# VH-VL binders against q9vpl3, part 294

Target 1, 224 residues: q9vpl3
Amino acid sequence: RGKINIQRPKAPHYERARVVAVTQPKYPELPKAKSCFKTRAERTQQQQENPYNEIIAREVRNWLDHSRLVAFFHLSSITADDIFRVRVQLHKQNLHLKSYGSKIIEQAVKNTRYEAIVPLFHSNHCIVFSPDPEKTAALLRIVRRVPQMVLLGGIVEETMLSRNQLVAYAQMPGLHAVQAQLVQTLSQAPGHLIQQLQAHQNSFVQVLDVHAKNQMNEETPKST
Key: E = the ipSAE of ESMFold2; O = the ipSAE of OpenDDE; V2 = 0.75 times the mean of E and O plus 0.25 times the DockQ between their complexes.

## First folded at step 11 (VH-VL)

Design C82 (framework fv_imvotamab_arm2; at its last look DockQ between E and O 0.34; V2 from the best seeds 0.00; counts 0 for: pae O 5.5 > 2)
Fold by ESMFold2, look of step 11:
Structure C82 (fold): chain C 224 residues (1-224), chain A 120 residues (1-120), chain B 112 residues (1-112)
Amino acid sequence: as target 1 above (224 residues)
Amino acid sequence: EVQLVQSGAEVKKPGESLKISCKGSGYSFTHYWIGWVRQMPGKGLEWMGIIYPSDSYTRYSPSFQGQVTISADKSITTAYLQWSSLKASDTAMYYCARLDYGDYFGFDYWGQGTLVTVSS
Amino acid sequence: DIVMTQTPLSSPVTLGQPASISCRSSQSLVHSYGDTYLSWLQQRPGQPPRLLIYKISNRFSGVPDRFSGSGAGTDFTLKISRVEAEDVGVYYCMQATQFPYTFGGGTKVEIK
């Protein structure tokens, strides 16, 4: 993890202390008149830090904006060699393993639909980005061999999924068939295809309505 | 395989313009920063600035602000370093390097360098 | 700007002996999130720099385990446990904790 002198730490106390130390602001408790001057100095320091963090957040937003698959993991202690091997395996599948500080993630997703992900980054973590949502199965298969990475959930096609939902998504047998069908659909005249799909859906609904009404025997079919 | 391939050596006169290139391949070019680093003959390394090719956001070292222009063309995965008017003191080796904040937080892959010689 | 000071400027060493390179920053390199963005680069004669160590102590891929990094705050050390002929070159520390990014002046490792 690149942290100095982390040798067999007391994980619960260390992780809680690290998170608390990072996430709690430090303000001096001074008289109100002195506080006004120091408040301006503190604001100036905060603004200087924000510009640097905002530059890094630019990278995070770019990954989020160009990824149809985003998976969040808790990351326990792992050697640099081992994480590099995992990164290489993931990269071969167009899966990009990254990690960013929690404040940078918070700045990156502020005022976006993704603000809900911020609590996931209180502990040590990593994120996998990919433009290819069909690679979810490959991701989970690779990570099965990496007990240091624990799946927390993900985002697929802008929809947030729990751990169990993401696993279920990866097992859908028709995912590649759906993608092939979409490509074939876009190769045809879109207006005619949309009308055909709408007519098919309407016909299917009407068949179901007729079936339900015939079971009752007391109502006439409605024509449209 | 990540590669940064720079344009060839240049010999120029003071006052001439110059644009050198750095072509990235083997990775998602627009998701990684490209930095430029100067090494004067027999001297150490100096950071000149960085660019994010996705939106062309740039940040310069104060020592180089206004002295050079850093740009990128993401359609051909290429970053550039440009002078409008070269000086003899611009004689140096220039490196491009990739920067990744999401993993190494440092320059992980480097180009081979472009030697720029400016003499009368 | 953060000034990075390396010592020694030159480190002649016998093959198989250890080498130790120090880097001192003019202010703390600890980012507000607890990480320290100090890296070590190697530049062999006639070659571009290459990344050896990132975030103080993590070896980049393909870097032999005879290289190790350590340190905290303002004081950092790169060690080569057994210097080999291929280790000849100039070593730089670099900080990325804040702009502008700055390098140490370099330490030349050579065989005596």
Scores: ipSAE 0.787, ipTM 0.901, lowest interface PAE 0.8, mean pLDDT 80
Fold by OpenDDE, look of step 11:
Structure C82 (fold): chain C 224 residues (1-224), chain A 120 residues (1-120), chain B 112 residues (1-112)
Amino acid sequence: as target 1 above (224 residues)
Amino acid sequence: EVQLVQSGAEVKKPGESLKISCKGSGYSFTHYWIGWVRQMPGKGLEWMGIIYPSDSYTRYSPSFQGQVTISADKSITTAYLQWSSLKASDTAMYYCARLDYGDYFGFDYWGQGTLVTVSS
Amino acid sequence: DIVMTQTPLSSPVTLGQPASISCRSSQSLVHSYGDTYLSWLQQRPGQPPRLLIYKISNRFSGVPDRFSGSGAGTDFTLKISRVEAEDVGVYYCMQATQFPYTFGGGTKVEIK
């Protein structure tokens, strides 16, 4: 009795083949699952229509608009606990650490003056906001202790700064200090001018006095 | 410290109007959303709506749309929930809560609650 | 609306023993941006709700380490490793992935 070739089963008898063909459950062609793969465009559009996006974008814009200091950081292998610790430290300095998705940021800053920040958000990032630009030094001091936070750049007084520029800014004396120095310098200028003007007058008077004294001495008759 | 302080308990009759308040302190009031949550006696929590105090942008739950009005006065860092005409079914504890979309996407700080009792 | 279903309704627990609360959503809570906005709240008797866990597994500030959250998609779990007396209350899951935001029905944790 020939080994049943399991790999090429002999075609069943015509009648059996007919019965098998008729009894084969016609599985309705699963409606071509509309590939839930909404095109990137459809997803983007749906994302745009998501009320969440508008809400979050509004929040981000509000932070940007009301912050005089904004710093962007890359997060490298940082735990939620570590972030929380940093957040607490920053908060004590009136620095607000926030984390938003790249897409949220993109939506928030689209067609705004902040659009240039979008390329900074390619991975895990966080943003620190502050109403006080003088806190830049404090910010950098805090984040230096957190190697997982890498400074990418920032916005200070509506000016976009590179990492290096932000560091340099933090090292500068505060605006008020500089202004005070300027005022001091300017206040000294008139005094110097007056002194110089008076110096010439005084010198002239001295010369005249010497001349007068010399004349008086010449007029004193040599008492023989 | 972040704090939300709500107005005191209210006892009202059906048909009366009511406005309860939630004052925020210890944070930038204009940068965070405020939400209202209802809790009927012995029941769970129900999201009513949220407001962004900076521009008073508001979103409501469909169940509460048209039933209540959420507003805010950023000058005094206060959010409001109001009814034009109270019903007995409005008897509940009402909580305000801060909502952060940056980090938590949840209500991170809550008011102490305002008990509203509506009885004939 | 996303329906949040919590189980059990009541969880009597002996002090020092673990507790587990389940929350199931009627649809995935994964947001289009990839995050899952599920939170756990604790409401002690006579107190307002308190945030315990956000985004599935992150402990909020001041929350003891005995609390942990886990899950993905539609199934989420809050665990208390060692229940203390102060843990008595009602626990709620909340989704903030889609409007309207919705809460679970709550789970009452009681001491036996």
Scores: ipSAE 0.021, ipTM 0.546, lowest interface PAE 5.5, mean pLDDT 84
ESMFold2 (binder alone), look of step 11: mean pLDDT 92; pTM 0.939

Design C83 (framework fv_imvotamab_arm2; at its last look DockQ between E and O 0.33; V2 from the best seeds 0.63)
Fold by ESMFold2, look of step 11:
Structure C83 (fold): chain C 224 residues (1-224), chain A 120 residues (1-120), chain B 112 residues (1-112)
Amino acid sequence: as target 1 above (224 residues)
Amino acid sequence: EVQLVQSGAEVKKPGESLKISCKGSGYSFTHYWIGWVRQMPGKGLEWMGIIYPSDSYTRYSPSFQGQVTISADKSITTAYLQWSSLKASDTAMYYCARIDYGDYFGFDYWGQGTLVTVSS
Amino acid sequence: DIVMTQTPLSSPVTLGQPASISCRSSQSLVHSYGNTYLSWLQQRPGQPPRLLIYKISNRFSGVPDRFSGSGAGTDFTLKISRVEAEDVGVYYCMQATQFPYTFGGGTKVEIK
């Protein structure tokens, strides 16, 4: 069932509603168990899952550490067959499509330079990893035909890029060194804005939702 | 094409050591986990443990902790299962299998198996 | 440890008829922040296991569409809509929601 299994440690034979009412300032209001208290079963499950999540986070850290291109996408509903076809197309370009739970990603990037990416993972998402930043153009070309994958932004050569910056990076001519210098120049101004973004996390999610809708419209074929 | 190729069948006596291998090809070996699974004759499947070849991080099933050693050599894309002292009860088929937590979450590709026979 | 119980132990089936295999776990397989990590494996005679279904209901690449998975929580089912001769073998459910990973005891499908 979806029912939260709550046991009261204080009182045998008391209904759980009475225990909650004693601890609340407004009687007879009850707190939601997920808001105030976790059940014994939920605490036990989390204790068993935390070491397991660390193992999966190890995989995520390894991908991040060995990828000079990381692209983040919002993922809409898609069939297993369709996502497999996209994965194969990406793999041919040394582009690796993965999806991990948001809490796993939070654990993977904790105490790293990547902590700023955590807000991107509030909704359904996927990540593309590659050791080769020159494959950014190929990535965008392949994903253009996949309206279910909406680009949110990325990391190139350890520099955070917005969607627009990543698209601009992919369109630049020529040499890798010139592209790296341009990315550094574009990224040099974000420091004091981090505090403002942390304060406006809800509005940041709203902006990402708007960009996801716009990206899907841009990728829709003329005949749907 | 993802392939896991295991070493050949082994016939051993109790007390002998043994190291069997699992060579991965067709994928980025260090980015995926390798698990080992035992199947005793006529029985079902038992998970033994996993290894992450990138850093050799391992986790063992409690049933196998201290009885086997799981290792990997990422330079030759090979994982290993090793016994220091075999028992007759170790007679079984041993499989390696790949784990991808970023997609299928579970054993997506399997080796052909290595039959280990331990008899007096 | 999560105990995985399969029924039936043996499923003799007339060629072209459906087969249904049940798997029950001793506790919920729902991960707090993730999917339910229940898989189905097929082991044909003399062959290694192969992945059929992952995350309850998703067919792995190359698996015929006559195989389907369903279920939730603690109760899961693998169905073969029309059994073919190549479907003979032992089928296992497996959970990867927590360590240790555990398998069902297996269900032998055979043609009668």
Scores: ipSAE 0.738, ipTM 0.876, lowest interface PAE 1.1, mean pLDDT 80
Fold by OpenDDE, look of step 11:
Structure C83 (fold): chain C 224 residues (1-224), chain A 120 residues (1-120), chain B 112 residues (1-112)
Amino acid sequence: as target 1 above (224 residues)
Amino acid sequence: EVQLVQSGAEVKKPGESLKISCKGSGYSFTHYWIGWVRQMPGKGLEWMGIIYPSDSYTRYSPSFQGQVTISADKSITTAYLQWSSLKASDTAMYYCARIDYGDYFGFDYWGQGTLVTVSS
Amino acid sequence: DIVMTQTPLSSPVTLGQPASISCRSSQSLVHSYGNTYLSWLQQRPGQPPRLLIYKISNRFSGVPDRFSGSGAGTDFTLKISRVEAEDVGVYYCMQATQFPYTFGGGTKVEIK
């Protein structure tokens, strides 16, 4: 009779397992002590009334209001050390990585122009803030090296952008660069015009000069 | 680099008013909370209150409510702690510290402290 | 108010030996959002407090790896794996889960 391995009992026969599963006494759930099981609603309500949420919400709102670039990220199994490293890198670019609870964000943006961001916060998330929208490319470059940070979307110059739109934005030349290019183009326009106008005049003068030279050559008597 | 620089040591008499300062630098002063912490001689740390410099929103510990006033001037990136009437029991080291609720949720940077001595 | 109780009050330690400091809260420090806002501060003699650990176990910038934090709910521990001379000072736990913020009474780490 094979030694019953008490440490790793063989799984019972399928039929026995089924019977055991069905016959397991369902112990009545101990009355959840009223005190410990505040309904999600009660917890949420209490959370809403928590002055703590208010102060944090204030901070969130302030960041949103003073940021020209806001990017939202999902965090997937990222360690504190990794977050710290990323934060340092971002900070060097004047990018500020923050993490707030979804409920706090909801409270902060309620009845504001930012309310549309609430659905983005269902799990572990972080937000990157910047006063400079030109840092979008730098942000994306940094976070590309962090696979645990998944870009969800962002706000640039008060416009909500999808992930793809934000990526596209980062690829565009900066506003200043475009403006500079425009100015350069415009500054060249008068020069081109002048050149074209002068070209016709110069051509005309050249034709006249050739004509004059030809006439002079015809008037030079063949000195016999 | 984030720095909080506090005003120098103060020696006062009971009944006198006092305002000490904490100047922040190296970061966006308006985006981070400033807290004040008292440390009586040879004792532990006591949270006094916090202020959000952006809008000067303030919250006090119940033990310090009405005893002190916390204020800030964002234009010069300075927070203040003031007493209208000092008591001998106010003799302590006072620290200002920055609070970041978006990351550390604690006092991440501290001032060097201001020693306040109230004696007759 | 949440009462933070630290033990021991004093911890004489031999250089190179480990140290352990306990902090107990009178109630759970788990915030409604699921985070636990417990921090550890170090105050060296004649210096202001310095943040060591935040949210139970995260080392602050510039903090050596010999420092570690652990715990859950109401019981928290700061460990120093190998005490160095520069580690002499008073250590405080702090809760920021609810107002008012409260500190432990402090633990003095000394070299034997």
Scores: ipSAE 0.730, ipTM 0.868, lowest interface PAE 0.8, mean pLDDT 88
ESMFold2 (binder alone), look of step 11: mean pLDDT 92; pTM 0.942

Design C84 (framework fv_imvotamab_arm2; at its last look DockQ between E and O 0.34; V2 from the best seeds 0.49)
Fold by ESMFold2, look of step 11:
Structure C84 (fold): chain C 224 residues (1-224), chain A 120 residues (1-120), chain B 112 residues (1-112)
Amino acid sequence: as target 1 above (224 residues)
Amino acid sequence: EVQLVQSGAEVKKPGESLKISCKGSGYSFTHYWIGWVRQMPGKGLEWMGIIYPSDSYTRYSPSFQGQVTISADKSITTAYLQWSSLKASDTAMYYCARLDYGDYFGFDYWGQGTLVTVSS
Amino acid sequence: DIVMTQTPLSSPVTLGQPASISCRSSQSLVHSYGNTYLSWLQQRPGQPPRLLIYKISNRFSGVPDRFSGSGAGTDFTLKISRVEAEDVGVYYCMQATRFPYTFGGGTKVEIK
């Protein structure tokens, strides 16, 4: 972050952004000047579409910023009636099913910590938002009966979770109480103990993942 | 159930101010856009503008820019359409409607309308 | 602004017969990623508008299957396969692809 590491760049986004940044400042020309030479028709179309995309992106950003649970799904071909039925079932649990264009999502998360979700939207998709992270179990129960929706992963309490981690999270009753207890402990601990607690938090998450995997394996019988 | 309930009919004179309301219920008010649509007597529908109640971001149709003010009070889940000085040509039915970009494009739920009559 | 032109302006029909309403836009309604955001609204006498069709051909909840939408690019059609008395009213197309949002001039469906 504060150091430039060129030898082993991670993530295509980071590598592409670093190269572009270096190249652009070295050029005598600015991209803004190039835009001034566009035809009137091209400029008019760009201006009309930009405000529209910005308005929808604002809605997406608001959902992301006010949702403690976000789940991403691949969406196979599904009838409008079937998806509406699922939306109603989800809504009863304060789960909000939405679909946005991939470019709109990209614009909404540009220059935010959520940029990592952009690769998930290379195919047909939908997103479920909720202020209630404890509703993850209800979400998974409802979607289990909808083979057209395939879980890709999610965000819980601003933490990115894989599919398996999200399933494990759903099986941990009282997670809110555990999170509140951890926050209370961190606010009272001295600095050195905070560093050790942060290391134990990583180990604690690992133990929970192992426990959740064991619970999933033990409960893999066919049942509704 | 999503409902948009608008304030009652208004009879005004040219030059008077007016503020009409649209109260949303049955949904998360701050997550959805509210648009205002005018229908002049015997005429079609005209989009006036939209507001996002979460941050009061507004966008007006060029035909209405500077002629009305769209606002919202998210604490009471209410959007407003306001004139500082009414004209006889403002006589019309005014609707508020909810915009859901996430799966429905266009106005999915509508208020009952507010008839505004401006005459001497 | 994108001009939405509806034809016919009035469509008197016999009960049980079909009705067809055309909507033509002055520019393509295809967004840069290929979606077309065209809606159809119904306004029954004395009532506010209500959504019938979104994204060209999808029926909104509670809309009878005698209503169907079709089209692409700049040409769109709303069809009522068998007009019933409750279908009397004015129908509008609306585009939400580019600002400002615009409506067609309306088509009055009435029983003759």
Scores: ipSAE 0.609, ipTM 0.815, lowest interface PAE 1.7, mean pLDDT 78
Fold by OpenDDE, look of step 11:
Structure C84 (fold): chain C 224 residues (1-224), chain A 120 residues (1-120), chain B 112 residues (1-112)
Amino acid sequence: as target 1 above (224 residues)
Amino acid sequence: EVQLVQSGAEVKKPGESLKISCKGSGYSFTHYWIGWVRQMPGKGLEWMGIIYPSDSYTRYSPSFQGQVTISADKSITTAYLQWSSLKASDTAMYYCARLDYGDYFGFDYWGQGTLVTVSS
Amino acid sequence: DIVMTQTPLSSPVTLGQPASISCRSSQSLVHSYGNTYLSWLQQRPGQPPRLLIYKISNRFSGVPDRFSGSGAGTDFTLKISRVEAEDVGVYYCMQATRFPYTFGGGTKVEIK
């Protein structure tokens, strides 16, 4: 009795095959489950109609408008606890870490000067806001310890900067420091000028004194 | 430290007007939403509405729409909840709370509450 | 409106024992942006509510690790691994996915 090949059952006899084909319960095609996945368009439309979007967009815009430093980060597998820790550290420096959906950001910045930031938001992202551009260095210092936060770019004083530019900016002496240095340099300039002007006069006086002394020595008769 | 300090308890009669306050401190008042929550005696929490102090944009719960007015004065970092005409049913504890959509998407800090008693 | 249903209404717990509170929403709390804005609040007797958990499972600042949140979609759970005396109070779930924001009815945690 040939081993019944359970892996490749012999095709049933033609008549049996017909009966099986006809008796197969035609399960009504389950109504194509409205793909719970609202098409991107439907999601977008629903998002536009969601009063939430306006509310959150308002907040985002407000942060952007009142921040002199904005930094954009990609988040890679960061835990909530880690985010919280970072948030606390940033907050101590008056840096505000926020996380918004990409679509919300898109809505918030649509038709604004910030529209160029939209391409930065493709995955999990966070934004750090600060009213103080001088905190850029502090921000970068804190974030360097968080490998899950990848700097993408930022806005400083209404100028969009690449990652590299932002890093470079952070390395620059603060505007105030530069200004102070400039003032110091300028304040020294008059002193130097005066010194140079007086140097010639002083040299002249010295030469005259030497001449006078030499003349006096020549006029002193060798009292034999 | 983030703090919300609310005005003191109020005892009023039906038909009287009332305005209670919530003062925020320790954070940028204009960047965070303020919400009001009602808690009737021995009952749960009810969301009333929210305001964005920066521009005074306000949204109400349908149950409270037209019943109360939420306002804010950003210059003194204070939010308000007011009634034009109080009812006995308005007797409750009222809480203000801070809301940030960029962080927690919830009320992270709460005021101490203001007890409003409306009795004849 | 999204109705939030908490169970149980009362949870008498022995000190040191775990507690579990359930919150069910009448609709999915998943926002169109993918986040679920469910929070847990604690209200101790005579005190204002305090945020414990946000976005289902994230502990707020200063919240002990004995508190944990879990869930998805419409079913959410707050767990206290070891109940302490200070944990006595009413716990509320809150949804902020849709307006109007709504709270659960509350669960009173008491010590036996």
Scores: ipSAE 0.478, ipTM 0.745, lowest interface PAE 1.2, mean pLDDT 86
ESMFold2 (binder alone), look of step 11: mean pLDDT 92; pTM 0.939

